# VH-VL binders against q9nrl2r1430to1533: the designs that were tried, part 35

Target 1, 104 residues: q9nrl2r1430to1533
Amino acid sequence: GGVHELSAFEQLVVELVRHDDSWPFLKLVSKIQVPDYYDIIKKPIALNIIREKVNKCEYKLASEFIDDIELMFSNCFEYNPRNTSEAKAGTRLQAFFHIQAQKL

## First folded at step 19 (VH-VL)

Design dd28
Fold by ESMFold2, fold request of step 20:
Structure dd28 (fold): chain C 104 residues (1-104), chain A 124 residues (1-124), chain B 107 residues (1-107)
Amino acid sequence: as target 1 above (104 residues)
Amino acid sequence: EVQLVQSGAEVKKPGESLKISCKGSGYTFEDHWIGWVRQMPGKGLEWMGMIYPGDSDTWYSPSFQGQVTISADKSISTAYLQWSSLKASDTAMYFCARQTFDYKSGYYEYFDYWGQGTLVTVSS
Amino acid sequence: EIVMTQSPATLSVSPGERATLSCRASQSVSDYLAWFQQKPGQAPRLLIYDASTRATGIPARFSGSGSGTEFTLTISSLQPEDFAVYYCQQYDDWPYTFGQGTKVDIK
């Protein structure tokens, strides 16, 4: 939405990036390091892309912003087995996100 | 406006250390890879390495591994290229550049903004 | 690592004529190919990315084509400001690599 909603999106992304469990989500997965990732994940997204979209005012509704954040977690759980460090970090960061998203 | 501003030209002797800088502005510095490119006098362009300032993930081209150190300080939006002991063969122009990412493909992409270059001359 | 080979090394062209520059990769780089222009004393300037997409502000006389291992940069009507060295660069696999460059000279 408006100026206050854009500030809230930016603030939430900052909080997510600061979280200790953000490390799997800061940037897109490298196809060089993980050759099969993009065979499995067809809608890739990461916090740096979400922040860029906030900065460019590409989100018109809070639901669009929330959808991208949830897509980020969904991709993590689709690609990574439950007991991997990545999936565990995703679970904790998603829980944190749900608490912080109440500010929207 | 995205800008990359590099530190000024350097004249050094062999064996001296040097750290040159690249300061980014007009974008979220920690969200984009910064790479370093060498151009020896009269020669083409060579990638040296790149760093993601958000987590300090650092990649070196094989010929530069162990020869230089690439680092960043995201709190001041600055990337660095450093030699512990310069050689005459390090005489070159050094560019920093910001790598973009492709929203749609999920691959690392092209470098869309470049610094003005830092000339390093190593001579007795 | 992927070797990028440009040809010719030097291309002599009169203003107003068409210039055609070639770039070949030692293995497929799909469409992850950029073209840069560099004038003496300046940083490289991005012209084309994803093999055929013009960067913002690049004149329509510049066009890129090709995919996989063979790529072409075309300047349809050469202007005085186009005399420079042109580099192709792949960004498909690390380390990223440049071609050796093609110098476009006035004939």
Scores: ipSAE 0.665, ipTM 0.891, lowest interface PAE 1.3, mean pLDDT 91
Fold by ESMFold2, fold request of step 20:
Structure dd28 (fold): chain C 104 residues (1-104), chain A 124 residues (1-124), chain B 107 residues (1-107)
Amino acid sequence: as target 1 above (104 residues)
Amino acid sequence: EVQLVQSGAEVKKPGESLKISCKGSGYTFEDHWIGWVRQMPGKGLEWMGMIYPGDSDTWYSPSFQGQVTISADKSISTAYLQWSSLKASDTAMYFCARQTFDYKSGYYEYFDYWGQGTLVTVSS
Amino acid sequence: EIVMTQSPATLSVSPGERATLSCRASQSVSDYLAWFQQKPGQAPRLLIYDASTRATGIPARFSGSGSGTEFTLTISSLQPEDFAVYYCQQYDDWPYTFGQGTKVDIK
């Protein structure tokens, strides 16, 4: 979108990265450490990629930005059972995101 | 413009410590793996290890595990390679390189930008 | 560790002719294969990634092909500035490894 929307996207990504529960989402899951991940997850994404897309002005609509963030959480819940540290962190970060996204 | 600028050439004696640096600019430093590559005189390229500055996740090639320390300070966009006690066999050119990803496909990572190299000479 | 083997070790080619460089992996690396050019005293320069995708700003005379264990770099019309050492590198499995290099020099 416009300059003010891009600033809001940038600010939101910064807030997500700073959150204590961002650790599963900072970078793409390693195919070396988790060999079957990319057999299950077909549209991988992470906060570093989302931040790069914001910095390059690749989001034309707020809905596109929100869709990438929600895809990130959806991937986490699809791959990880609910009792895992990753899924629990995802649940808490998603709740935080929904609160912050009300500003968009 | 993405740039990786390395610290200057070093002439050292065996047993001395050394820390060389690689400063990244023109991109979000913490969001990209930084790796270190050794090139011994007249030889090919060897992967030493890499670090993700955003969380300090650090991987070493087996031959270099315990021989060097790779670190980063994301607050100043700088990665480091250090030795506690240099050997003559550490004489080499050392490159840093940035890994990136093809986020259109979401799964490829490759080295796209390289520092200019730091020549380290270790001799009595 | 995945061993990358390049052939030939040295390739003598006249300007304007085609150069073909080979790279073989000791096990499948899928398409996770890059090619680098290095001139003396300089940093490596990325030419090709994903086995066949040219990096930004790389001339069309450079092309990569192959998948799995067998890869080829082709320089379709060799220019004077192309005389260098060329390295393949796999990034499928840790540690990432380079081939030993192919030196392309003037015939």
Scores: ipSAE 0.746, ipTM 0.905, lowest interface PAE 1.0, mean pLDDT 92
Fold by ESMFold2, look of step 19:
Structure dd28 (fold): chain C 104 residues (1-104), chain A 124 residues (1-124), chain B 107 residues (1-107)
Amino acid sequence: as target 1 above (104 residues)
Amino acid sequence: EVQLVQSGAEVKKPGESLKISCKGSGYTFEDHWIGWVRQMPGKGLEWMGMIYPGDSDTWYSPSFQGQVTISADKSISTAYLQWSSLKASDTAMYFCARQTFDYKSGYYEYFDYWGQGTLVTVSS
Amino acid sequence: EIVMTQSPATLSVSPGERATLSCRASQSVSDYLAWFQQKPGQAPRLLIYDASTRATGIPARFSGSGSGTEFTLTISSLQPEDFAVYYCQQYDDWPYTFGQGTKVDIK
């Protein structure tokens, strides 16, 4: 990437955070509230961490940024059964992400 | 540069209300937990509670549940600690602190940036 | 809640000497343990997190060790600016809790 690509990453993260279905993804799942989560999910990630990485210019390629976003959704679907509110929110937010990611 | 700037010292009487503030700058305020810590005169440190400004998720230590209100206004990057009716035993120094990220640990639950403190004195 | 117990309460040490501070948790906290320094009239300063990782800008003379229930902060060659109160704090379970502090005084 470059300056335009990093600005696009920031804009995409802002749009994801603003989306109504972002609520399961804003911050890391609490090990206190969900004790078994980190027994199952070994590469945790959330929108606040992704935004911090964008702000620190840690993504060199669009593929690296996309990989973190997709990891976030993959973790959601791995941990949560299909019929849960979390998995349904993940499905809708992922669909929105795929549309927005075409702009990269 | 990450900074937390707290409101100034307060001298109050028992029964009065009070709301003190902690303003964050130099980072994305809504993306980090803000906690409140009490230090009574000559005593150690006690966690009171914490809030995630991005969604207002708020946790209280049991000793402080129902005793104070923790809130945040992310539009002005400010967290608050509030009493509806102060007691003499509320005389203390109050600090706010911000969580930082540690990508290597996989957990982001330690606090590394602190406000300067707000001295609250409650006396009759 | 998890009780953190520090010892000794006060430690009198000459400049250039080694100080060893102890912290015990009432149950395992794994490595979710931080050490803070506090000088009179100041906010706490983070020294060590994750039991043994030195925070940015903290001199190498500060080191942390331990896991589970027993932890140690070592100051290998005390400087005049190191005379302060030191707190351990666990962040394994809510509420997060501090030890009662160890005061390091000039002998």
Scores: ipSAE 0.718, ipTM 0.907, lowest interface PAE 1.3, mean pLDDT 92
Fold by OpenDDE, look of step 19:
Structure dd28 (fold): chain C 104 residues (1-104), chain A 124 residues (1-124), chain B 107 residues (1-107)
Amino acid sequence: as target 1 above (104 residues)
Amino acid sequence: EVQLVQSGAEVKKPGESLKISCKGSGYTFEDHWIGWVRQMPGKGLEWMGMIYPGDSDTWYSPSFQGQVTISADKSISTAYLQWSSLKASDTAMYFCARQTFDYKSGYYEYFDYWGQGTLVTVSS
Amino acid sequence: EIVMTQSPATLSVSPGERATLSCRASQSVSDYLAWFQQKPGQAPRLLIYDASTRATGIPARFSGSGSGTEFTLTISSLQPEDFAVYYCQQYDDWPYTFGQGTKVDIK
């Protein structure tokens, strides 16, 4: 990254990463640790992927960025039962995201 | 430009401790796994383990589990490989390497960038 | 662990000739297979990933093929700078594992 002020997308990603409930989303799920994950989740995504897309200016519209973030949460809720730590963390992080996204 | 720069050659005695480093630049360090590979003199390559600096998730190869410690300091974009008590058999070249991912498909992939290697010589 | 076996151990080839290197996995690794080139005193250099995709900057004379358990690295016309040790490596399962290497030297 260059020495410049973070864009709104960059800043939001940083905030999401720093959030206490970001741990399920920091990186892609390992198919080694979770062998059936990619049989269920067909569009895997994580914050590191989203950050890379931001860095590469892949998002031209805020809606595209939001769609990826929502996909990330959708994947979590699709794979993880509601009573899991992952799902609970996702619920909280998504709520945080929705508040922050209003700034976009 | 992505670069991995490793610390310099080490000459140690058996029983001594050692910590070598691998500093990444030109990319978001915390978002990529960093692996360590051993190459004993005149031998092939062996994966030792890898760490995800973003959360310090660490994997060891079974043959290296408990033999070394892999760590990272994402604040300075540096990964470490350390021994508490070196053996002569630890004499080798050690490489660090970055794992890339396909941000379109969402998969971790190959190790695309490598450090220049750190030669560790352990002899009495 | 998945055992990667390369053959031959040494391949003697004349400049300009075709070199064919084989790599076999003890179990399927799909296309999660990379090829590396290593010269003395240097770090491994990525040549091929996903079994058949050339890494950035790699000459077209290098090609990879195969899937599952059988893989091949081909150098269509060996250049002087191509004499080195070549390793295959699977990244389908942990621990990741390398083949023992094939040394390509001058006939």
Scores: ipSAE 0.884, ipTM 0.945, lowest interface PAE 0.5, mean pLDDT 95
Fold by OpenDDE, fold request of step 20:
Structure dd28 (fold): chain C 104 residues (1-104), chain A 124 residues (1-124), chain B 107 residues (1-107)
Amino acid sequence: as target 1 above (104 residues)
Amino acid sequence: EVQLVQSGAEVKKPGESLKISCKGSGYTFEDHWIGWVRQMPGKGLEWMGMIYPGDSDTWYSPSFQGQVTISADKSISTAYLQWSSLKASDTAMYFCARQTFDYKSGYYEYFDYWGQGTLVTVSS
Amino acid sequence: EIVMTQSPATLSVSPGERATLSCRASQSVSDYLAWFQQKPGQAPRLLIYDASTRATGIPARFSGSGSGTEFTLTISSLQPEDFAVYYCQQYDDWPYTFGQGTKVDIK
């Protein structure tokens, strides 16, 4: 990828972080607060992790960036029942992401 | 280069309030936990608490719960530690520190960068 | 909280000698264990993290080993600049906790 693509990833992450429904995704789930989380979720990820990967130029393709964000949502839906606030927030944020990702 | 720069030494009287600061730079401040550590004169290190600037999630060590307030202003990449009413026993060096994470595995890790410390002296 | 216990409290060694510092956790902390060096008037300096990984810039004479509840910091050949206080710290459970420290001084 080029500089423009990296910038696009950075911008999209900022937009995701600023979204009202980003709260379940800002940081990694605490194993202290949710002891069984990492027994279920084997590939934990959050927006802070994704942003770090962007900063380190780990994403060479837009598909790689998208895959990580989709993984983030997948983890949320795997662990949280549909009627939870986390899952509902995830659904809305994912919809937002899908719209914004069209710009990539 | 990642840096944590703390505010200067403080000399206070018992009963006075105090707010010291820790400014981060060289990284995305809101994405890392910031912790505070106390070191009383001639003593060891004690975790006081930590805050995630991105959402202000704050954890206190039981010994410090209700004794201090930890806060952050991500707009200026600064974390704070404050007392409403200082005691002589609050005399100590206070350090802030950043927690890192493994972006490949997706786990939080150790506290890798530390501030230079803020000496707080409380005496009548 | 998890109690970290270091031994010995003071370790007197001569330059060039091997120094072995111990750290014990009251319960398993897996490999979420760090070692710090602190000199008077300075902030702690990270030496080892994840029990056995040297931090960037740390000389090879420093090594960490162990897992679970028993950990060791080894300085293979003590240098003059290594005389300091050393702390272990677990970051497996909150509140994070330090050992009480081991002072390494010159014999």
Scores: ipSAE 0.896, ipTM 0.948, lowest interface PAE 0.5, mean pLDDT 95

Design dd28
Fold by OpenDDE, fold request of step 20:
Structure dd28 (fold): chain C 104 residues (1-104), chain A 124 residues (1-124), chain B 107 residues (1-107)
Amino acid sequence: as target 1 above (104 residues)
Amino acid sequence: EVQLVQSGAEVKKPGESLKISCKGSGYTFEDHWIGWVRQMPGKGLEWMGMIYPGDSDTWYSPSFQGQVTISADKSISTAYLQWSSLKASDTAMYFCARQTFDYKSGYYEYFDYWGQGTLVTVSS
Amino acid sequence: EIVMTQSPATLSVSPGERATLSCRASQSVSDYLAWFQQKPGQAPRLLIYDASTRATGIPARFSGSGSGTEFTLTISSLQPEDFAVYYCQQYDDWPYTFGQGTKVDIK
């Protein structure tokens, strides 16, 4: 991307993406690899989608941005049992997010 | 504007290695799958595989599994297609393409932008 | 893999006439179907996605229809620049697959 002053949302997305526990959230789940995913998750979302929405200025309020991030985690915890690597990563990333979101 | 620019034409001999490139611009490179398509002379289009630069997740078509290597360097918005040992039958045009997604519905969709192609000629 | 079959292999049409191209999938691909146009020495150009939605900048004379296993690309009034090879492609299942193409040439 270009050199510019990042918005709070842009910066937070970058930090989330760079986090070691972002791997379950970087992209949408593949229906090919996980055939039943979209039978369970009706509002799929991932960091790439959220970043695109930020780029499109779709978030007018911080609460809207936060809602999408929380949806992303909610989807993860709904589909993945607590003892999975995905859920564990999600738990850690969500904790990180909650700390960073205090700045919004 | 979204662009995919591929490396130049290659003339090689059987047994040689080759790595061609596809550089994306005008969008967040690491957030979109990049696919590779082969088109042999006078023939149709064949999907070879695709890679997600954000995590290097890579899918190959069965016909190309083990025949080529797809990789990416997100730091320079570039995807690669490489051969360890070329064959004459690898002579073809190779295209890269970007997959789009619907950010409102949260689904991956079609491949909307294509590179200009890289001609690879392999002959003794 | 899902096999995409296009017909006819070659379609000869006069300028101004209607061109109808068919694409059949060996199994349902829902509406995950795209149409591409390719001219010699050029990359494929996206015409239609999701079976019936025209890509940005594509003239209204191009239209796509169908779902499941049967799809159609229609050029309502063929223009000189429309003579090319057309491919359908499914993106419902991996590996993604193209039809073998239909060549639209001058009658």
Scores: ipSAE 0.899, ipTM 0.949, lowest interface PAE 0.5, mean pLDDT 95

